# Designs tried in a protein design chat: miniprotein binders against q9h3h3. Part 144

Target 1, 235 residues: q9h3h3
Amino acid sequence: EDGFTAEHLAAEAMAADMDPWLVFDARTTPATELDAWLAKYPPSQVTRYGDPGSPNSEPVGWIAVYGQGYSPNSGDVQGLQAAWEALQTSGRPITPGTLRQLAITHHVLSGKWLMHLAPGFKLDHAWAGIARAVVEGQLQVAKVSPRAKEGGRQVICVYTDDFTDRLGVLEADSAIRAAGIKCLLTYKPDVYTYLGIYRANRWHLCPTLYESRFQLGGSARGSRVLDRANNVELT
Below, E stands for the ipSAE of ESMFold2; O stands for the ipSAE of OpenDDE; V2 stands for 0.75 times the mean of E and O plus 0.25 times the DockQ between their complexes.

## First folded at step 9 (miniprotein)

Design RB7
Fold by ESMFold2-Fast, scan of step 9:
Structure RB7 (fold): chain B 235 residues (1-235), chain A 85 residues (1-85)
Amino acid sequence: as target 1 above (235 residues)
Amino acid sequence: DREELIRRFMELVRELLELLYRAREALKRGDLETAERLIREALEKLEEAARIAEELGDPMLLLIVRWLVKLAEALLEEVERLKRE
């Protein structure tokens, strides 16, 4: 990572959200169709801007699965942005606490567990497991990035409604582990994504609130979860 | 017409992300002349993207423009800093 990664990632994330999505919507589509949909759109083969060799000819921003109970609430992102500019202008310290209050005030509460995997069989297998957990009701919603033109790792995002609801965040981690996922997971509130908080951010903030590590035989949960903001081990 | 403007905007964003990525790669190689040229080309496309975002009044499109402007300006400042070494 270089010092310009945060700005570039923020712009790319916003652009991906605006481009078309490939969606399996369990609210309107029978669960029996999921396996065929997963076979048609493996994330390692779907390209960001389309090409003749991929399943898509047109740009795809995200590949997503919506659960039966999924009800999106993005909050007031415009009000969040205005408050963020005011905060920066005020000279007040920019801390995890001030960002949390900004998010609560503007109802930008959603967050996500992130896993980064190289394109290939392991990514497609992990995505299939997550997608099945969403359709079966153990998770609410998830998405995975298409393969970038420049290559690199792809990201699976598993969402929760409220990053301030610790129990809900931990329940999602448990469900991810139950789906067979063993890689490192990190949890990021969407407010950080909207405000451009990434690893190389100019405010020197930790870009994630939680991390989850797989533990073989160490706990009934299957993972060790650390609250990075408060440096407290939760499991 | 709104759909045509959004399509043009997203086309510009795609080109901008590629130009700025190439500029970052040029900076990593120490190729300041190429980096500056790519950044200045990006700034021209950014002016067009900003006009479309303002016309549509869409806060997400305006946010994309803001991040791309910050990136382009920061990269240009870095080019100028390295020239003074």
Scores: ipSAE 0.495, ipTM 0.817, lowest interface PAE 1.9, mean pLDDT 87

Design RB8
Fold by ESMFold2-Fast, scan of step 9:
Structure RB8 (fold): chain B 235 residues (1-235), chain A 85 residues (1-85)
Amino acid sequence: as target 1 above (235 residues)
Amino acid sequence: DREELIRRFMELVRELLELLYRAREALKRGDLETAERLIREALEKLEEAARIAEELGDPRLLLIVRWLVKLAELLLEEVERLKRE
């Protein structure tokens, strides 16, 4: 709630990215092995730092599934950070449009749909659905956080290559819904993460670009998607 | 080598996050003695982590150290506030 909580969460998130990951890589592993891998590493049981009774004895930062066509492209993050520093020093207004242009210039275009679920069967079931969609080629890549000490909600992240490609973002949402996911989804571009723009940022920017809510009957897609940056309903 | 330094750095980060969290919990209870002890221990480990990050020059390590320094600063500010009451 205070500045301490935000900084502590940021430090924890970066530590998770740097610790080892458990990965099912469809580029090198047959799809027929996915079910066994999911049974071995259910996210509700994999612990952040390892402990007796969990599937892991060592720290795990993320549990991930890479699609057959997955090709990591972080863009020019160093150039982005240098340009961001120059922008802040310039005194020019910092707006969603300015950040979008910075991201495009430096090709830092990836983003992700986020969903938060309590540890348990529903989380494991949701993750299995997402993982199957990735291996089947309907999604590109996804990861889920391990169980933290004391438990709290865990997060599933489903990535897209280009946050400026609205159709691609919407197609990912549709695939997530087709996997049986009904909870609220929020979409965050990775440029905001690299620049340290979180919920309580000093520029009062909403870190969420898109929001998806499950909807029965009224939508053929199964969801309503809002573009929060432009205040436009997309579906 | 580099791999061993990163492993040591990650161990320090884990310990630092726990120490700083416990220090804040102590401050919320008004337990200045415990908070100051935990912050002091954290500052020693933070110096070691900062040296490793500087030696490796990895932007991610430098960034996480900056956040941990900010956490320690926030706690020291709260200690000063509580000492004035």
Scores: ipSAE 0.540, ipTM 0.832, lowest interface PAE 1.6, mean pLDDT 86

Design RB9 (at its last look DockQ between E and O 0.59; V2 from the best seeds 0.58)
Fold by OpenDDE base, look of step 10:
Structure RB9 (fold): chain B 235 residues (1-235), chain A 85 residues (1-85)
Amino acid sequence: as target 1 above (235 residues)
Amino acid sequence: DREELIRRFMELVRELLELLYRAREALKRGDLETAERLIREALEKLEEAARIAEELGDPKLLLLVRWLVKLAELLLEEVERLKRE
């Protein structure tokens, strides 16, 4: 990885957001149709650019499921970016606290649990579990990346409304674990995505706030959640 | 007409991302000439993408263009830095 990886990944993510999405909206579609929709658009087979033989003929940026309680609120992303540019030119130190304050000021508070999985049955099964949890109201909204031409891991994102609400973040982790997900989870605020704060960023900032590891038999949550900024276990 | 412009825009974005990726790979190999050529080609395509985004008046498209411009500029600055060494 080079010093441009974060910026490039941010551009790819923005581009994916602008391509068409395959969406199951539980607010307008009966829950009984979910299984048929999942079978029609398995994430491991949906391709980013609509390759021949894929379920999609056109480019797909994301596959998403919206729950009954989903309300899109992106905040002032333009104002956030302007403030971020001004901050960079000021020469002032940039810290996780700085990013938090920017997020609060511009009302960009959403965040997401991330899981990375190889294409295949395990990914599709994990996605089906998450999609069901969203439709059943245990989660609000989730999306999964389509299969890339070069292959590689696909990402499932499970959103929460406020990354500053620790309880809400922990509840989402519990719901993900209850859906049968056992892999490593990391939590990333959307403000970090909008500002290009990925791994190997030029500011050497940790791109994730929390880490969740699956635990057998010990906790009702089925996981241990670590606050990475403070190096403290929250569970 | 609007849908066609959006499709063309997204095609350009795909090409741009590929060019910028290849430029990064050229930089890793120390091939500054190839990197510079690819970045300049990307900048030319960005002009077309910017025109489309402006015509559509979509703030999200404009934001993406701005981000791609910034990435191209950062890569060019790196090429220039390495040429001075």
Scores: ipSAE 0.528, ipTM 0.870, lowest interface PAE 0.9, mean pLDDT 90
Fold by ESMFold2-Fast, scan of step 9:
Structure RB9 (fold): chain B 235 residues (1-235), chain A 85 residues (1-85)
Amino acid sequence: as target 1 above (235 residues)
Amino acid sequence: DREELIRRFMELVRELLELLYRAREALKRGDLETAERLIREALEKLEEAARIAEELGDPKLLLLVRWLVKLAELLLEEVERLKRE
């Protein structure tokens, strides 16, 4: 079964969340310190477990920037997990709609725009742009994975409070584009992450809800956003 | 103390994820002997991780242990399937 790959990715994500994070917290640190922090911890050079020659000597799960107004709210993840086990046992179909209902019931509403980039200067440049947008107040919070494998892509995650709030999701996309990001973006609700919905999941669900493509020469927000679950253009 | 137990737990998790991944790769190649050895090593570390999670009573640690148990179960199911061939 392909279930192993998705569940291994889920366990890796949980482990990364629990390991130490390198955080620039704009709630307590002056914005003038950001450029020095970015230079000290470029994500292409920070290694997952503190390899020799990296800026870190200890494990790093994530490199994150918290905006001035950031207030973490994960909802009832424990209740979500219990309900998920019950759902799987019930024999009811597992669909995007069912997962949305679980998320709403347990207040697990946060989600994130994802971009996957190879380690290198382009990754570091994209991260710097996102980090500045967070510190300047255009985005709430973002994180980027450390280098875990030679040649493997790293991910930048840009969070929003509520995946069901289309205006908030679109506003975050607009801010990402304004920061100079041109690559493909996909939006994943945290409920999917907590329940292990990744590519090759057992239920054959698309692991993302929204997709954003850069639109060259557009007069609007610089992107076209698709709601994958409902097959509807949002912009 | 608590901090040292959490550090030990995360060291075990790191080793577990690697062992389980390598075991899965061995099964893909039909290498049952290697897979069984790696799974056995993983089960020993998983038991230690479970004890630490239980001692600390932290829901996040307990949940991660449950995910690691699920991974081991998936591998044991595949071992049984391959042995029937």
Scores: ipSAE 0.682, ipTM 0.902, lowest interface PAE 1.0, mean pLDDT 88
Fold by ESMFold2, look of step 10:
Structure RB9 (fold): chain B 235 residues (1-235), chain A 85 residues (1-85)
Amino acid sequence: as target 1 above (235 residues)
Amino acid sequence: DREELIRRFMELVRELLELLYRAREALKRGDLETAERLIREALEKLEEAARIAEELGDPKLLLLVRWLVKLAELLLEEVERLKRE
């Protein structure tokens, strides 16, 4: 709604990316240590700035779990950002197709399923399930925001390596549902994040590419996934 | 050293985000004097943050500085608009 609110949230997200992260890295840490780590750092209790009484004494931007297969592969983010700035000054229209092509050209193909949960047991339980799925190899990388000073919903991000690979995106959705998560999931390609494009952006772009809703009925599919760009169901 | 500069930068960013948020809240209730004071305080901290970002030469820090400048200028523009009303 409010242009300032959206831009302020974007700046907060950029700042969180740059603060220290709490990371369980399965590539260097035995899987048997995961449960203790999860109990020590529940996301509903880890505070953004290390409030008295929280398990952390220093700022935490994100809490993350890296799977054994995780290989950092951000692509040509610098080239992406330069091309984006050039397009903004060119006067040419900016469309979802423009963003997709920039992402492909610069190999910034990662994206993430997002879920928003209030602080408490459901959030901590959902995160624990996701973290275990990452360590067990069903998912590659996930992160969760810490508790903000005034509270509010927190976000779990579950990454995939290629938003154009629909099978991979659907497999990640399935692994999330297998962890017992029933809430709405939305999928945002990382290109939008690297360019600072959030829901109430000035170009009226919709950063959500896919939407997943948990099935209520008798089918054992686990979820209904909609491609919002083409308005078609993938499941 | 470099790590200390990054820590100082992030302290400034935390303070800046809080000041700009409070300034916007003051504008919502029509308190232009408070809003202007908070924005000017934020600009002083932003000047220091910019110096650190330039010293480090880190594109991510420079991007965040540019974003914070845009936020501050949005608020100043709104203050000036409301003064003319």
Scores: ipSAE 0.615, ipTM 0.894, lowest interface PAE 1.0, mean pLDDT 87
ESMFold2 (binder alone), look of step 10: mean pLDDT 87; pTM 0.831

Design RC1
Fold by ESMFold2-Fast, scan of step 9:
Structure RC1 (fold): chain B 235 residues (1-235), chain A 106 residues (1-106)
Amino acid sequence: as target 1 above (235 residues)
Amino acid sequence: DREELIRRFMELVRELLELLYRARELLREAEKALKRGDLETAEKLVEEALRLIREALEKLEEAARIAEELGDPKLLLIVRWLVKLAELLLEEAERLLEEVERLKRE
């Protein structure tokens, strides 16, 4: 069973990436159209495969909002995959440090803050807040999963350009909190996603680098951020 | 047509994920039956899981051909992960069948 859950989640995530996306692109669409778009496609009602009665009739992998300055850069994913296979066959230890080095070498630097919420009003409200922050320029890009056939929690992903840039990661956390989000957030570098590092992975790695908890009446950022790999508080 | 091949590939991936997930659930139920000493139920559940895994392997061959034809790194990666999933399930099924056989001889 080691690795099965991680590899299944990896395959599901890549399948979602390849299926059609519902996108509000602020680079080409007036911000005034956002509220109507959010009302048309609430993530609690958009289904993964276009179930009867949902807003969509076709499969939807992700619901996304692109900011005005969004410029996608996935790095050298092909080179990363080749290096990963070589690392696994080399017998060298697979650690957060070795994965970080692979990411840097192949320029796969983006990452994301994750929040998991049950389908319903709170999810839709949280997504609307995040989407507005993206369109207003406080965040660069975000996406949310559609409702799965089996149910369960949905995920909102808020991206940053460089997971090694602590200031950028913290700035995104601050913007998420300013949007009214109070739930637990965890930060995952895209290199982990491309390599299939999810919970219950074969290498027993923690699948996230940072953790953010809302702090009532606390710091200026409204949250406490922990570097999970180094066990260091960043705020 | 590239677009048509990608659509076919995604249909196969959807079916593969469903088959492999169901096979895993059957193997988990087989493990529980085995722990309760219900060897007949355990064996039947493993046999059903193997049927689903074999169906998945056939679909995987088709998906692999499409991914190779298109040469898309993401599609090749999906196939690689699905192959690993099938391998993990086959190993678990074989392990459970060996345990059932051993316990029947006691």
Scores: ipSAE 0.376, ipTM 0.692, lowest interface PAE 2.5, mean pLDDT 87

Design RC2
Fold by ESMFold2-Fast, scan of step 9:
Structure RC2 (fold): chain B 235 residues (1-235), chain A 106 residues (1-106)
Amino acid sequence: as target 1 above (235 residues)
Amino acid sequence: DREELIRRFMELVRELLELLYRARELLREAEKALKRGDLETAEKLVEEALRLIREALEKLEEAARIAEELGDPKLLIIVRWLVKLAELLLEEAERLLEEVERLKRE
């Protein structure tokens, strides 16, 4: 690629973040209302721009569930951008390690486990399981993409506060598995999103920091987790 | 007010992403036409892509003004990504037009 795909994906992702969200907020809404909300807004039917016949009449960037204890913190994104510009002109290698240092310096620490599913019953069922885990306190916050105009797979994102906190990342993986999720999970720190590090990035970096594969029978935790950046097996 | 400016900004971003995506597809079709030796079609496709890119640049200037007025770091980041996309497409369009001119001389 010439970098267009990665930068277009970066712009689309940030546009989705800025468009309105459909939110079930457990901090202000009784848990007993969750099932009705999930039935009203199944992600396979909610469209990105409010197509005729969908549950939404206006654009929706994300469908999200906030846990009772959720407290958002984006860090110093402006400072991160300035430092990224300086790094690109410095001649210093752009590696996972240098990106990690930028993120720590600017407190842009959140990250997310990602799972990609085709539109349909399995997506809606997986999202319902994740949403219930969030409302019940096993996960902090999650979101799922609406149905895109061109179709394709949708993504469920399950957030953790600090991508450098391996224990926290592993605890979230365990909670996702306990909710019945068996598909491949990949973990991406939000710093990569802000800097446009996607699969087709021009620095040829792996956009995945951690990877989780379901493993039945052999492991007490039910999954194998690999640190892709350092090529270290965590479980 | 602020909410109205954010709404306008997001409308511009949606239109910008669509325009830039369509321009890229036209440039890819132009490259295919060029490889087939169809110089007239290649030139027309590049000219149409440039029309879309010019429209995008006008919308991008409006989006940049809104982002600056609001001072929101996320809006500024989106603008920077869109600027990079437009620059990449302009560079590819210029390259293709130069190749068309070169082949016309042969």
Scores: ipSAE 0.253, ipTM 0.636, lowest interface PAE 3.2, mean pLDDT 85

Design RC3 (at its last look DockQ between E and O 0.80; V2 from the best seeds 0.00; counts 0 for: pae E 3.0 > 1.5)
Fold by ESMFold2-Fast, scan of step 9:
Structure RC3 (fold): chain B 235 residues (1-235), chain A 106 residues (1-106)
Amino acid sequence: as target 1 above (235 residues)
Amino acid sequence: DREELIRRFMELVRELLELLYRARELLREAEKALKRGDLETAEKLVEEALRLIREALEKLEEAARIAEELGDPKLLLIVRWLVKMAEILLEEAERLLEEVERLKRE
């Protein structure tokens, strides 16, 4: 309600990024070990801070799977943040186009498809499907949040390397659907996350660029994808 | 040792997020108590929230010291967000205490 929620989300997100991650890295680990790893660390049971009875005894920020071809590149986040501060003090308009240009200039191009699911079998099953798609090479990288103390919904994030590459974003959607995922998906560029721009913000910017719904008898891809910025259907 | 300081910092961040979240929940419960006319309960809930916020401010002092010693921009940014959260809760607590006083005079 005020800034508390925005600051809280930002602090929790950075704390999660800084705490240890449980990673299945297909660049160095045989694909045959994935099923055992998934059974050992189901996201519905892994707790954020290693609560008694969970498979972890220490804090876990994220549970992640890296694809064989994964090459991390977060861009110049520090330069992006400095330019953002300068923009805010300059009095120049803050628009989707301005943020897109800042992201391109500083090479902060990654983005992610998000799905929110309650802790339980459906979450664990969805994560297993995504993880297999990553290890098999249909997706580049994905992560899922551990169970929070408060017990709210958990999030699965499936990353693409360039949010301005529409074809790449749509290909990731197709791969998610091919993995058996049927829930609502939303796509958010990481630039909005780094700048602390969430659903409700003072600039009235929509951080969600795309929305994907599973459609029975739909396109060859099995989903309907909407470009939220332009309000046009892409599939 | 850098690694020891980072571990201590992360433990403080965990404790701070929990304290500030609990304080906010107490202030929300205090507002509900005010709406049902239970001024004594509302006042006690705000007092408990302030106790948690004071504990958070002590931990923020330590976290800020570590962040400054390490000079890590990410740690400094986390501290800034946590400070802002504490400031917002202090302002909310003051507002609720003013409402309690107003209703007591009626």
Scores: ipSAE 0.592, ipTM 0.866, lowest interface PAE 1.2, mean pLDDT 88
Fold by ESMFold2, look of step 10:
Structure RC3 (fold): chain B 235 residues (1-235), chain A 106 residues (1-106)
Amino acid sequence: as target 1 above (235 residues)
Amino acid sequence: DREELIRRFMELVRELLELLYRARELLREAEKALKRGDLETAEKLVEEALRLIREALEKLEEAARIAEELGDPKLLLIVRWLVKMAEILLEEAERLLEEVERLKRE
């Protein structure tokens, strides 16, 4: 059961990566055009496969905003995959430390803050806030899933370039909160995604490295960020 | 030509995901039928799931050829995961058929 679900999620996610994306690229598009673009392609209305009545007539894998400083670098994903296969046959245990080592060795260091929201105004509003933060330079790149046929929850991904750089991860969390987002955020390194390690994985690994909870009052203002691997608070 | 191969690969993946999902749902329904003692329904549902899985395996062969021709590691990994999904379903289908046969002898 766990095996089929993990493979299914991995295959679906990578298929979405390969379908066309709707992109606002701040490197080539004036920032003044962002609001019109957001109004044209709200994530609650853009459909995965171009359903009747949606703004898109073709499949859309992701809706994305690239910041002015965005420079894509996925690292040595091919080498990562090969080393992963070798590790699985080696008899060595599969642990968060093993995955971290693979990520460092192959320079697959990116990761993302995730938030899951139902289709509707709340999702579209949160996405707009994040998209503005990207275009304004507080964040480098973000994407949001389109609406699925069954209308399940959608995900907003806000990327950072190095999951081992805790300051950079915390800075992205702060920028998300400054955009007015108060929901739970979870952080997943891209190494987990490329290896197909989702919540239903057969190793029962927790793919969440950090979690962020918004706090309204008390002595700790803003987010509380927890390192799930070591069960320690970073803030 | 490369763009057409990618388009064909993506169509195969969509079809494969649907076929394997349907097969899994049929096997779940077969297990429910088996638990209530309806052996004929369970057997029919497993046989239909197997038909879908065999169709998926043929499409997987084509998807694998395209992924290899394009040389893209991400496409090859998608194929690998779909193959594992099909293998899991084949094992489940065989288990259920063995249980149906066992219960028929009782």
Scores: ipSAE 0.317, ipTM 0.692, lowest interface PAE 3.0, mean pLDDT 86
Fold by OpenDDE base, look of step 10:
Structure RC3 (fold): chain B 235 residues (1-235), chain A 106 residues (1-106)
Amino acid sequence: as target 1 above (235 residues)
Amino acid sequence: DREELIRRFMELVRELLELLYRARELLREAEKALKRGDLETAEKLVEEALRLIREALEKLEEAARIAEELGDPKLLLIVRWLVKMAEILLEEAERLLEEVERLKRE
């Protein structure tokens, strides 16, 4: 994948963030309404651009659930981008450590566990489990991508406030597993999204900090978490 | 007014992504045509790609104006990425056109 692909994916992701969201906000909506909301807007049926016959008539960027403790903080994304451009022109080596430092400097510390699922019952069921965990306060915030016109896998994102807080990242993994999710999880800082760092990026940077694999009968967490940067198991 | 501007911006972004993606595909096909020695087809494909890139650049000007007016960092970032995409494709199109012209002179 060339440089164009990285920019394209970054633009698409940010564009989706700017389109209208379907949100269940547990701060303002009773938890008893969650099941009706999930039934009204199943992710496998909600379409990105409001296709005829979909639950939505207008474009939807994301379907999201906000927990009681959710507080949005994006940091200085503009400053981050400027610093990133300056770094690229400087000819200095770009490493995962460099990206971490940029993130800390500009307070862009959010990250997310990612799971990719095919549209259908399994996706909707997984989303329902995650949404309940958010409303119950086990997770802070989650979102799921709507169905694309061409189909393909949908992504569920479960956020943590600080990708540098290893304990918080691991706690979120445990909560996801407790919700019944058994698929592969990858953890990606939001800074990597803002900088257009995806798989096969032109800088050959790994966009994933952690990988979680489900384990039967193993640790209390029900998963093994691998630090991809250091190739060390954390659990 | 603000909500309308945001909606218009998002419409432009969608159109831009489609144009740029299509231009990229045309340039890829042009490169394949060059490898086959089909200079006429390659030239046509590059010219069509350039047309789409020009259309994208015109839309980008409008998107940039909206983003600047709103002063939203996220909108500005989107514009920056779209500009970079257009620049990459323009450079590739120019390179391919030069190669076609070179091969026609041989």
Scores: ipSAE 0.204, ipTM 0.573, lowest interface PAE 2.0, mean pLDDT 88
ESMFold2 (binder alone), look of step 10: mean pLDDT 89; pTM 0.886

Design RC4
Fold by ESMFold2-Fast, scan of step 9:
Structure RC4 (fold): chain B 235 residues (1-235), chain A 106 residues (1-106)
Amino acid sequence: as target 1 above (235 residues)
Amino acid sequence: DREELIRRFMELVRELLELLYRAAELLREAEKALKRGDLETAEKLVEEALRLIREALEKLEEAARIAEELGDPKLLLIVRWLVKLAELLLEKAERLLEEVERLKRE
């Protein structure tokens, strides 16, 4: 029992996106600067609103690393939002297929692998591994949430450019595992984030498309990826 | 000035999230008190949550005005989520007060 609604999570996410970000941009910053930047801004110590004793004095919405080849394309988010309001007004069923079609129509294709970790060394170590993989070109872009005043888990998001490209999604999973990440991962398309599809949403949709579990000594992939909608293992 | 309005808006959003988070926590604690049969504690917790929600509604009016003036889709979306959250918390608080009153009659 968490007591939070999907609306609270959506409002928090929008607020974080609008507050300043701490960014290591490999398109303009040499890779040799990364280790110093990671030491300066460990996510377990960067606070959401610049609490005393943290490395930041002002609000931070996200801590992000952009890869050398990163080319942002958010699609037509405004058109997506207008179409979403029209869909809700129409009374048509709201399903994963309907949302997928809205995303394709408006070119809102990006998605992300999510991992939730408690503040501390393990989070900072995992983030450093992901950040290095981004700067080295195995991943395109990633971000991690700052520490909330209330505590709780922080989230690392590792993005892919097209959630409908299953091969690309699986390649990102493999790169995350190669970076030493062993925790549970779930994959969420950004269209769900823009439309407020979280746990306990009013449409009772599963908020993620895929789940990845690390397999110690497992398959050649190093993990098992499941299609959550169909309960089918992807190899 | 646009930049000053956005700064004020984000300040209001921060305050709103804090107030509504506190209200949600109080309502969760009120539910636990009801399960224990502690009606007096449950009622006090719900009343405190309602006070915070009312304060949030006042700040939401100001935030909505700024979002409407600027016409920024992102600000309007934040207001929409916060309004819905406040409404859901009000509904929960009302249900809990009704349950307290029902149990008092037993």
Scores: ipSAE 0.375, ipTM 0.713, lowest interface PAE 2.6, mean pLDDT 87

